VHH binders against Protein DOG1-like 4 (DOGL4). Designs and how they scored, part 47

Target 1, 232 residues: Protein DOG1-like 4 (DOGL4), of Arabidopsis thaliana (Mouse-ear cress) (q84jc2)
Amino acid sequence: MSKMRNLVEEKFLEFYESWVIQLELYLHQLLIAHNNNTMSETELRHLISKLTTHHKAYYTAKWAAIREDVLAFFGSVWLNPLENACSWLTGWKPSMVFRMVDRLRKSRVVLVEAQVKKLEELRVKTKFDEQKIEREMERYQVAMADRKMVELARLGCHVGGESVMVVEAAVRGLSMGLEKMVKAADCVRLKTLKGILDILTPPQCVEFLAAAATFQVQLRRWGNRRHYVTHS
Key: E = the ipSAE of ESMFold2; O = the ipSAE of OpenDDE; V2 = 0.75 times the mean of E and O plus 0.25 times the DockQ between their complexes.

## First folded at step 6 (VHH)

Design v48 (from v1 with G50V; framework vhh_8fcz_2)
Fold by ESMFold2-Fast, scan of step 6:
Structure v48 (fold): chain B 232 residues (1-232), chain A 122 residues (1-122)
Amino acid sequence: as target 1 above (232 residues)
Amino acid sequence: QVQLVESGGGLVQPGGSLRLSCAASGFTFSSYYMNWVRQPPGKGLEWVSVISRSGSYTTYADSVEGRFTIIRDNDKKMVYLQMTSLKTEDTAVYYCARYSWSGTSYQHFDYEGQGTQVTVSS
C-alpha cells in the first residue's frame, strides 16, 4: 500500500485484469475438454492454439509496457503479494512448469518413452538457459552496488538541476539492462512452453495447459483471500 | 434451494433464430460463471458457451462460434443464449448450468436445469 501508480501501471492493471478473466474462461474450456474427452483432434488443436495466442498477447503487452517502465514489473500493483513473492524475474520460473509435466506421468493419458526422453532433454536445456540468466542477474546486481552508483544516488538526494539529470540518465541505463534480462527470461519461458507443446499429443497438451492455468488462477485466489476475509 | 429454469426452445427452420432464457434462484447469481450445455438426441452432453461473473467475457464451442451469443443480466438473475443461423445439428435439449471451481484439476457443473428443447428442421 502507500505506493503511487504511474500511467504504465494503470494501463497494464486494466490489461492484466481482462487477460486473467479470459484465461479463466479458457481454463473452463480446457477442463471440460480434459474431463469429457469428447472433442475431436481438430477441436483440441484449435483450443491449444487459442491458449498459445492468449499467452503471446500477454508477452506482446508486457514487452511494450517494460519498454516504458520495467520497474513496474518488480513488485507489480496488478499482482497480489503471494503472486509477487512467487515471481522469478517478473514471471514464472521456467523449470517449474515441468512439475505440471510430472503430473501427466500419473494421469489417464500416459506419456510414452520417447516423450519422456525428449521432455528430460528439454528440462536440462531449460535449466541451463535459466542458470545463464541468473548469472547475468547476479552481475547486474553487483554493478548496481558498486561505489559509483551508490555515490550518484547520494548526490541526487542532496543536489538538484544538473546532478538530478545525471542520476536520472544513469537510472534509465540500469532500467534498460533490466528490460533486456526480463525479455531474455520471457524468451526462455516461451521456448519452454513451445517445446513442451511440440512434444505432447493434443489431449496431453490440454491436460498440461489446464494444470498450468489452474495453478496460476489458484495462486491468485489464495493470495487474494489472505487480504479479504469472508466468514461462513 | 438452487434452481435453474430454462425457456425459449421450440421448432425453427434452418437459418432461423431463437433466444433461450434461464432464470436462476437460490444462490448469489453474480458470484458464478454460467454455462449453456446441450444434449443432441442419442448423444452425450456437449458444452456450448460460458459467461464470466460480470458478463464482460465469454467463450464458445467452435461449432457455435460466430452464430451464438451468451448474455447475462445480474439484476434480473437471468442468462440468455441468442442463437442465429441455426443448423439441423443444433437440434438438442439445451441446459443452463452453474459452474463451480474448487481449485482442483477437474471442472464440475454444480447444477443443471430441466432443459428446453430446440428442434431445427425443414
Scores: ipSAE 0.000, ipTM 0.410, lowest interface PAE 11.3, mean pLDDT 81

Design v49 (from v1 with G50T; framework vhh_8fcz_2)
Fold by ESMFold2-Fast, scan of step 6:
Structure v49 (fold): chain B 232 residues (1-232), chain A 122 residues (1-122)
Amino acid sequence: as target 1 above (232 residues)
Amino acid sequence: QVQLVESGGGLVQPGGSLRLSCAASGFTFSSYYMNWVRQPPGKGLEWVSTISRSGSYTTYADSVEGRFTIIRDNDKKMVYLQMTSLKTEDTAVYYCARYSWSGTSYQHFDYEGQGTQVTVSS
């Protein structure tokens, strides 16, 4: 069984490392675009589309992987300890991106009042969706501590091979519950990202995506440096 | 210390083929993803292709997908770009590049070579 988990982890590790390298290349293009006032709206929209497609590719690969082994995404081996410490339900916390939007608004991004209103409406909706998922996580934790599950675990210690199959079926059911919650969280992430990009103009989208990608790349670099320094 | 040396560029007619080579030295080659990027005349750097540490995964820019193939040989510390069905739009200086997870800047490449010129014309 451990070999099945190792296979999923190995394949996703290779995918994720490639995905992050491509993200860094897109970050370079975003920074060039941000500093170049001569790019057309069509060119900016094309670059934004590339980033959107890149993020969708991540979730396509992730959802295929969690069908095989959702637990691989809790304390992921392809993430360094710093990235894992910043994780909320196997990824970034959707409401946290609004802090990036707030920074851009105060620094360089000139937002009109209609955009500010729509972003605040999206922020409220995103927090509501997060709370719904957090309630589902609480119910899952309660189910894990349920008397039936505890008793089944005790019985598994003393009963033969037939009872092992019953315990395995229960664990499989719990894993399916986690898969559903992870997918729900990822849907909130994608809706939040799309919502922000739909509200912002193409130059504002480029600045937002550059800020988000910079944070992801830098967080990984800081965590990887600490890992290599600590272990070497 | 760290060096990347590109070669294999030249003048070729449309529809022709070229194979670019990049020799790496001064670092643990097998620990890094490797890239090919290009700079067309009067334009900025354009990403072409990436190959994973083991060589098992590759990605390509839409403009070169199906025409170019990136390959690496970890024993020889080499990365290659096999280019077929070349177009005038492929005219550029081609650079191989690696990423550094130790870097403190936004630069996508820690080290780049001097590049190799590819000119596609009749």
Scores: ipSAE 0.000, ipTM 0.211, lowest interface PAE 14.2, mean pLDDT 79

Design v5 (from v1 with S100G; framework vhh_8fcz_2)
Fold by ESMFold2-Fast, scan of step 6:
Structure v5 (fold): chain B 232 residues (1-232), chain A 122 residues (1-122)
Amino acid sequence: as target 1 above (232 residues)
Amino acid sequence: QVQLVESGGGLVQPGGSLRLSCAASGFTFSSYYMNWVRQPPGKGLEWVSGISRSGSYTTYADSVEGRFTIIRDNDKKMVYLQMTSLKTEDTAVYYCARYGWSGTSYQHFDYEGQGTQVTVSS
């Protein structure tokens, strides 16, 4: 592939730059909608649908890319160091979005008790699914330290046809394991996002999505500013 | 020195068409996402359209989607905005903008050009 970046990294960098720019534009629309009490429910639902479609497009592109090179998503070249430092299994930690939901409890558009109950049920389920994935990661790390893998690594030092094939098969197996875990984490992210949006009213959805997008954009801004200052 | 030179603006009647051009120099053009932004009389800057490094992805403001088309030619270091079905509301100074970090906007656009005036009037 490229000496500096492989093909998957170059293609996803182009996709991600475009995706984030569109997110910033949607954030602008969300902020206008949040501050404008004259928008109809139909208009708000349309805007929420745009954001939902946008996030689904991200995961469609990501899953295609990780099928080719899952490791590109661990320490991604299209993310600054701060964004990478805040990643949990190649993306946002699902339980973290409930901090943005908690802000809604003190917002001008107050949550009713039935919504609070459903959000707490979703939070508990999200944490359970999150911990299940963390246990799978622990098993993966143990498998990497397994004597069988250590022995296969030794064989990699001998560039003979049959031993090379065995080592290559093991490496492919490890990559497939990571791909499965990343997809599982992304499924929890999508289920959590959908669950929150299903519980909230359209004005509350707009406020939640605005908070989430603001955090994502500002995190990228802060990291790019620090990186630019140190490397410019 | 980074330079962006816009051209192609003018006076056109409602329903008409114009093609704006932007010539880039002083940077590796093919490594940057490029944008068109506009400033209507008495209003702030509005983002209009954007195009990815290779041209594979394009994005449009809701107000221009279906009417405007953004195109780039990396060999010529050009970005274009094909405008059709023009409305009086499209009257503005149009700027070619390179995507980059900006401390004055959460949109991260570098406005390098002088702009080109588009007036839609009968």
Scores: ipSAE 0.474, ipTM 0.757, lowest interface PAE 1.8, mean pLDDT 84

Design v50 (from v1 with G50L; framework vhh_8fcz_2)
Fold by ESMFold2-Fast, scan of step 6:
Structure v50 (fold): chain B 232 residues (1-232), chain A 122 residues (1-122)
Amino acid sequence: as target 1 above (232 residues)
Amino acid sequence: QVQLVESGGGLVQPGGSLRLSCAASGFTFSSYYMNWVRQPPGKGLEWVSLISRSGSYTTYADSVEGRFTIIRDNDKKMVYLQMTSLKTEDTAVYYCARYSWSGTSYQHFDYEGQGTQVTVSS
């Protein structure tokens, strides 16, 4: 199935490159808006809406692709090694976005006490959802080890066509389990993003989205430009 | 050695249509995203549209969305900009530009052509 795998990877590579280029264009608009005190609330909300639609488009494309080849998202060819090293279940770790939220506490835009309380509640909930996914991943790894060990033992003792069918059934089960976990992790990501944007004012949303987009774009640039001293 | 040659500009009435062409040479055309950018009289460069390597993905400036269509033909090494419902505000020199990741400017290009003049007036 290497031909089908290559097609999924090639299609998503071009999609992702295009998605990042559009993110850079939106980042430029976010930076202009952040530095312009005359932008109307309607204009800011429109820009925020474009960013949320853009992120939703990523997950729509990703879920279509993982249905065809979920393994393409583990060690992705469209990400450089630095981006891949920073991945948690094929994407950003939900709790890490609160590091960007912490920047708002130290910026020129003041968070009110009610927002601080809601953000802390959201942080706790996000960490809980994250830990639940990690427990499901651990259970999946244990199940994979048990199945692989049993099937490897079976293959060592049997040389007939039955062993091919057993391997095919096991591979299908593994792929379905990974797809379920990746989608669960992506749902936590989307809920966390929505939760933060629901708590923040439009100017604060612009600052948050600009920080997040800057980090994503810079991480890609750093990974693409670097000279390695070592490969460890 | 990289060369981009634009054509198809001219004088057109408001509400009219024009098709701009860009002939590329000196690089592996199918490996690059391509931009159209424009410079109105007395103003800076404005990004207009972007097309992905295969042509499967496109994006447009808000001011031209729904009126302009960017197309490419990798076999012919051509990029096109189909412009409809032209407005006086669309008057500009239009440049075909090769996309570059390293630019840090919002126009993100490393090479552009000589441009083609589009004038929308009665």
Scores: ipSAE 0.160, ipTM 0.617, lowest interface PAE 6.3, mean pLDDT 83

Design v51 (from v1 with G50A T59V; framework vhh_8fcz_2)
Fold by ESMFold2-Fast, scan of step 6:
Structure v51 (fold): chain B 232 residues (1-232), chain A 122 residues (1-122)
Amino acid sequence: as target 1 above (232 residues)
Amino acid sequence: QVQLVESGGGLVQPGGSLRLSCAASGFTFSSYYMNWVRQPPGKGLEWVSAISRSGSYTVYADSVEGRFTIIRDNDKKMVYLQMTSLKTEDTAVYYCARYSWSGTSYQHFDYEGQGTQVTVSS
């Protein structure tokens, strides 16, 4: 049982390290693109497409891995303690990406009023979807506690394979429910990213993706230090 | 103090092979991604390859994919670049680089020293 978990962790650790290295390479390209006003719209769209494909590849690999062992994504060994502390249902909290959108308001590439309105509508919808998942998680935690208490009481009265089977069924149910919730959270993440990119122009998309990738890479670097940065 | 010392460059004919070495000191080597970057004559810096902390994952620039292999030895604190099927366009000074970050500036690579010269010519 635990050996399958270790195999999933090993394979995803290898995948994730490569994925982050490629993200850093794409970040470099995004920064070059952001500073080059002569890049064609076709070239910018191609770069944006590479980033969206890269993020989709992450979710493809993640969903394959959680099918085998969803618990590997709660307290992940491929993430440092700071990255794990900042996780919401095994990943970034969807509404937090709007902080990167706020950075665009300080840039030389200005958002028009129509974009601001659409982004605010998306922010509200994202928060609603996020709260819906949080309510499902709360219900799931209550159900898990109820199942655990029932099974613990039953186990105390009976010994043998039959009680083991009941405990295994409860654990299986927990894992399947967590997998469904993690996928639901990931769908909100992907919908939020797509929504933002659909509203923004290609130069704004490049700046947004650069801000998001910078934050992800920097959080990893800060967390890899034994002492947190208290002042820069 | 962080030190990165490159070696192994030289003159080779097109289609030839070279192995570059990078000796690291002054930091916890196994905790960092390592990179190879190059600067061709009269051009800017070009990223070539990166390797994960454990060495299990690698990534390459399109121009070198399938021809170059990046390897690391954490016990020896070494990074290597094995280059095969060399082309005249691979002529450059090659630098071993550690990823660096500044909160106010995007600095993906930090390299020091003279690098190692690779010349691909008849």
Scores: ipSAE 0.000, ipTM 0.260, lowest interface PAE 12.0, mean pLDDT 80

Design v53 (from v52 with H99Y; framework vhh_8fcz_2)
Fold by ESMFold2-Fast, scan of step 6:
Structure v53 (fold): chain B 232 residues (1-232), chain A 122 residues (1-122)
Amino acid sequence: as target 1 above (232 residues)
Amino acid sequence: QVQLVESGGGLVQPGGSLRLSCAASGFTFSSYYMNWVRQPPGKGLEWVSGISRSGSYTTYADSVEGRFTIIRDNDKKMVYLQMTSLKTEDTAVYYCAKYSWYTGSLSSYDSEGQGTQVTVSS
């Protein structure tokens, strides 16, 4: 034990801090590309590829970590209170990303009718997938209040070695259920991100990724500033 | 209170090497991501490299990747920048900077010292 953090939490804290700092560096590159219009299509594609690889690296690390301790991702020590309050199943809510897409409709880079149609179809599908996961989460919560789970909780009240193995098995079962739901939510996030990038042109992808990264970085700064001022 | 002292700069020929050092005090060094940034003559600050709390993760600007190596020693409260294959465009004052979300961006001057001058010329 190290300052109320387990090994998974300490390892992911270091990873996540580095990941967000790298995201801010990529955001700087995206803003230069967006504002200066000097980059070729090949250069824009390379930058977009760096961002997609970066997001994939996050989920690779996350899925390895949740296999060991999914509960670390509920009320994460690497996130400030504002970031934690804004989380939906341990991450961003997929449908909310379309607010950034809506800004593209008002930008200088005009979306063609075919793109608007595909984006709306993707929005509807994303909301549908999101609602399916919310229903699974509700079923999980109801199952946790089930008669059998209440019985297992009662066994945990007995002080002695007799109930330890049964309680440990129940906790592992609950963790596996949460892991499944978190992975399902992350799959919707990745499919939504990929879908948007597949519909947009390279300059539009840069603008979208810049908006998304700006929001993520600013949310972290707002939460950290508030925490520092009120609790520093 | 927070103090960062850079050293190790000097004059070097193109293709040469230098090792910069940054001595930190006044804060819990092992709890902060650390950076090297530079300012070429007549230009703005440019981020160069960063290193995570334990040293497990490092990041480099495209202009220096493959040529520079960032290292830290938490026991000594030191950050180092090992520079190889130096180019004339690497000429700059190099600063050590503590990353802080409160202070903002990587170009923040909040924790920077006086810097160390690196000049690459024949």
Scores: ipSAE 0.476, ipTM 0.782, lowest interface PAE 2.3, mean pLDDT 84

Design v54 (from v52 with Y109F; framework vhh_8fcz_2)
Fold by ESMFold2-Fast, scan of step 6:
Structure v54 (fold): chain B 232 residues (1-232), chain A 122 residues (1-122)
Amino acid sequence: as target 1 above (232 residues)
Amino acid sequence: QVQLVESGGGLVQPGGSLRLSCAASGFTFSSYYMNWVRQPPGKGLEWVSGISRSGSYTTYADSVEGRFTIIRDNDKKMVYLQMTSLKTEDTAVYYCAKHSWYTGSLSSFDSEGQGTQVTVSS
């Protein structure tokens, strides 16, 4: 119902706004830890744990919301147009996170050979899972296009409540399929994030998480302010 | 026109308490995340605390966590900062700031009020 959809959007908007503000606060802590080397290993692990918990909290809230209204996550009102344009199945594309990993390899933190091997294995597995979801998405979209054509033909021949019932059934089917697919994509995201953090040392985790958070915050600022960055 | 009017500042001794108030007008108050920021003498702006639209979520700077509490009353269009265990380092002009959801940064606020002076000294 429209009341339920409005409530879901309103609640998630409030949640997400607060979540991003807290992410920016954590980003400041990550940058201090990375640049000033002021934290012990125990303190670094605690900070990494806070970020991990923060990301898990996002998916807990998201999954509760998509159970009620998954369509709110396609063209989200809490995201700017650039953020929406960069979304892959309502979130970041799993393989793109390895761009942050590549930057880590080329920057100031030295990865040992065993870590490089494990990260490449994870990259291959992540890409395989991502492609599987993309194929399922394509099948779903093709099926919905065929169903829509049949449904439009049927609706053109009917009046009143029968047409409404057919549309409601179609919308429920669409929502259930999308919910399953979004959850599958989010599971790949969480598995990829956990896998990377399990391979990296605490200082490397801090640099990786700082890079990821910086990109997320900066993408939001760029979309809102329409900054133009020239390739140098 | 967006207006934010802070009050409640004053001179207090270390360990004391103050409650700051911010009266908002000119916008749909219940649709915005609200912040308290401060400017110590001769320093830049420092973010202190924030509160979500309905008050369900709050955040605090490490320097004030456990000592300050942010509260809002949407019916009265007010946001408050309850300060306890005040330190000389808390001496600053305190500003109420409306967060624009579109800026996405703690250093970027849609508007600020005129401020209220808090001085912590013996």
Scores: ipSAE 0.491, ipTM 0.771, lowest interface PAE 1.9, mean pLDDT 83

Design v55 (from v52 with T103E; framework vhh_8fcz_2; at its last look DockQ between E and O 0.65; V2 from the best seeds 0.00; counts 0 for: pae E 4.7 > 2)
Fold by ESMFold2-Fast, scan of step 6:
Structure v55 (fold): chain B 232 residues (1-232), chain A 122 residues (1-122)
Amino acid sequence: as target 1 above (232 residues)
Amino acid sequence: QVQLVESGGGLVQPGGSLRLSCAASGFTFSSYYMNWVRQPPGKGLEWVSGISRSGSYTTYADSVEGRFTIIRDNDKKMVYLQMTSLKTEDTAVYYCAKHSWYEGSLSSYDSEGQGTQVTVSS
């Protein structure tokens, strides 16, 4: 009668499945563009715009969902275990994206000195923003183990009635704190992505986006294959 | 075993309309994203349209955007492709395909059935 997944999880599962399938379709277009030098700058910019809009749509949907149930994003049912294992604060770790950028330094279309300098400045800023969020998460986790929270946990475990309302209020407060941290992490992700795309030329943007999408799609395939092999 | 049976194809004049149907069996239909894929004469498979589990999200190839509409009925285990303003370039065998992440190809579809032939000519 009752389902294990709540309404937010069911809705986001359907959204995410559709979103990642569309990403696979865009990846196909990116790979064709990357392997074919006949596309104009206007055509490349249009394709980059499609990817940028697609990523923005993800965060629009995510932020609407976390407003309803942020805890759904800490162990997401729409992600396989490998995807969940690779998550940092409900998504990709911003500094890791510079590994995709490192691939561009080895491509035939080499980054110019000015681009290398701007990418290094962005990398440093991204790492600083990450560390700030990591410190906030550490403080949050320490606060979870503080005296008052431990007392609330004991009260909720052993006593019904009046304690239920106090525990519910505390859980609501914790969820609001997590929502703010997740949104902060997502803002770093979006700023990092925008910053990279602003520094790169259109052909370099296509190569970068293709590398990022390839990793995301392959991680999903690897994790889904692992699950099938284990259970079959 | 997964079975997908396509129907509704035929000969139609340019500017005409056709409604393709796909009857699904052998899997939990409401748990899968569904696709329409086509193969024009002498060419490879081309993805046409897709629809999410409940039908809330749809996607279309640029070549058919605004002309085709994909719909599903989970109770009947059916997916449909409503085609309008048909062009000679739409001539192809149309296949219904269950989306799968297990396959190693860029196109993650199960290979099913004989498809349904759509011919657009005067």
Scores: ipSAE 0.592, ipTM 0.821, lowest interface PAE 1.5, mean pLDDT 85
Fold by OpenDDE, look of step 7:
Structure v55 (fold): chain B 232 residues (1-232), chain A 122 residues (1-122)
Amino acid sequence: as target 1 above (232 residues)
Amino acid sequence: QVQLVESGGGLVQPGGSLRLSCAASGFTFSSYYMNWVRQPPGKGLEWVSGISRSGSYTTYADSVEGRFTIIRDNDKKMVYLQMTSLKTEDTAVYYCAKHSWYEGSLSSYDSEGQGTQVTVSS
């Protein structure tokens, strides 16, 4: 079940492998911090900062890669089928993280009323932003079946240099739209993450980040057991 | 069979430097993420550093960040760990470990070597 990969896919695959390994290391630290109440607030904040920096590094790399080939991220060969199935616009769905917050509430974490209120507001905002992006994405998807797509399909039955140029132009146009949507989605992800971390206390942040990282790592493990992903 | 042979360890004073080497054989070296791990006296294995297949990406434990450098030579099938500003707490047996992708876990690696002893003492 090997798929031929382009240069962008190969490069990002290698990056992602490294990034996930580092995430697992941070997860270990988060779990230690969560289970050990001896860490100071300063230490916790430092750990949180490392995680946030790590996530930012991912998006920096991603955005560099999507400038070259955004379509690669709609196939995401570095992910297993389960991970891909759970992906929303090439990443995690922002509103899903609130399930992690809900888990905190069930795990003896006491959120004060002010936190609950702010989290609900953020939840509503996140949902709104997701829907907005979905509508725009739908517009692009529908537009793919416009005159250009029809022309593409027609030209696909013919061989000629001019036809190739038209096809390439159409694909570029679509790719630009997709890139815009992916970036928009990523912005919502980052805003949502930041919003949650701004509302939670450092210990709560550690627990939240641990839960999120655990879910991500486990999803990958579960998927790999069901469908082996070649990393070489 | 997978074979990893570590070397380069020794006794060094605090602040000193050592360069560890790992010779790999028995597998497609360039296809695997490689790691250094260590086992301090009386403690379990701890991850130290990792390097991607091409060597483009490197990672380090917080305890060694800025002091250790991992590099690899895929043509020679070698992994190196340059250690500087060594501390007493760096004392351990160091192992080279091939990452296992089957589980997709950092804890999954092959370490078939005998390791190399690093002792940092005044």
Scores: ipSAE 0.518, ipTM 0.795, lowest interface PAE 1.0, mean pLDDT 89
Fold by ESMFold2, look of step 7:
Structure v55 (fold): chain B 232 residues (1-232), chain A 122 residues (1-122)
Amino acid sequence: as target 1 above (232 residues)
Amino acid sequence: QVQLVESGGGLVQPGGSLRLSCAASGFTFSSYYMNWVRQPPGKGLEWVSGISRSGSYTTYADSVEGRFTIIRDNDKKMVYLQMTSLKTEDTAVYYCAKHSWYEGSLSSYDSEGQGTQVTVSS
């Protein structure tokens, strides 16, 4: 308990801890499936479906939470400092996931030319969507720092209740814009994930999901060890 | 300093039911995700079920899904495992464990208890 928490942060902390534990349990299943190469296609597709459902559940919970308090997702109490430092608009950067796809080229199952072509098309689309969001974030930062908005805030602090109403409306508007931007970034993440899994074969999907889950679990484990050792 | 005391095990027939209990002390119980793990005869530890700090989220191993229910009572610092439709393969020593945030490994649970024996046989 190193900082105060509101109800949204407390609830999502509990959700996220449970969600990551379940991700780790799925990771163990993915590693077994990847290493043994004896599972049927039906079994692999079932495991992949569990993972996709698990990821969708994360965003369902997140979108409900950001409706109530989007700022909780910037510097989140449920993430360690390393995880927060690696965040791009409250999550993983979509274009970086193609590092995991590039690792598939070194796997036991090679990508055919049709898959490579579709993956490169998806990579380009993903990068384009990222750049669009980054430009929108720059414009949002300008709006947040707007000289006129600062003047209205100062006026509201030294005048009657009518100026307070204007400042409150401006703050609500900025929060709405931020929520929209976070949700747009999450949509790019979901589209990218789905796109990759649609292009890959079931064994390749298992390898990709295992690599992604391994990275997320190791980032959390390493960040917790460093943080805890440094402060304990 | 952490203390976990399991109880409620016994001998039952296949298809029977048992409720396991775990009394916790020596830590802020309501701040931790709690687990049940088991050790079948001659085998290593096997994760069974987990429950979030408020009890709002529960998870189960595939082998027990639909048959076991994990419950907690933060006021009494208790976690329970309601087992139904028991099978011979459920025979094991059952332990409760505080989730270890340092490793995230299933085998790295922070457990201090002696466990409680569950035996399912005809």
Scores: ipSAE 0.249, ipTM 0.661, lowest interface PAE 4.7, mean pLDDT 81
ESMFold2 (binder alone), look of step 7: mean pLDDT 81; pTM 0.822

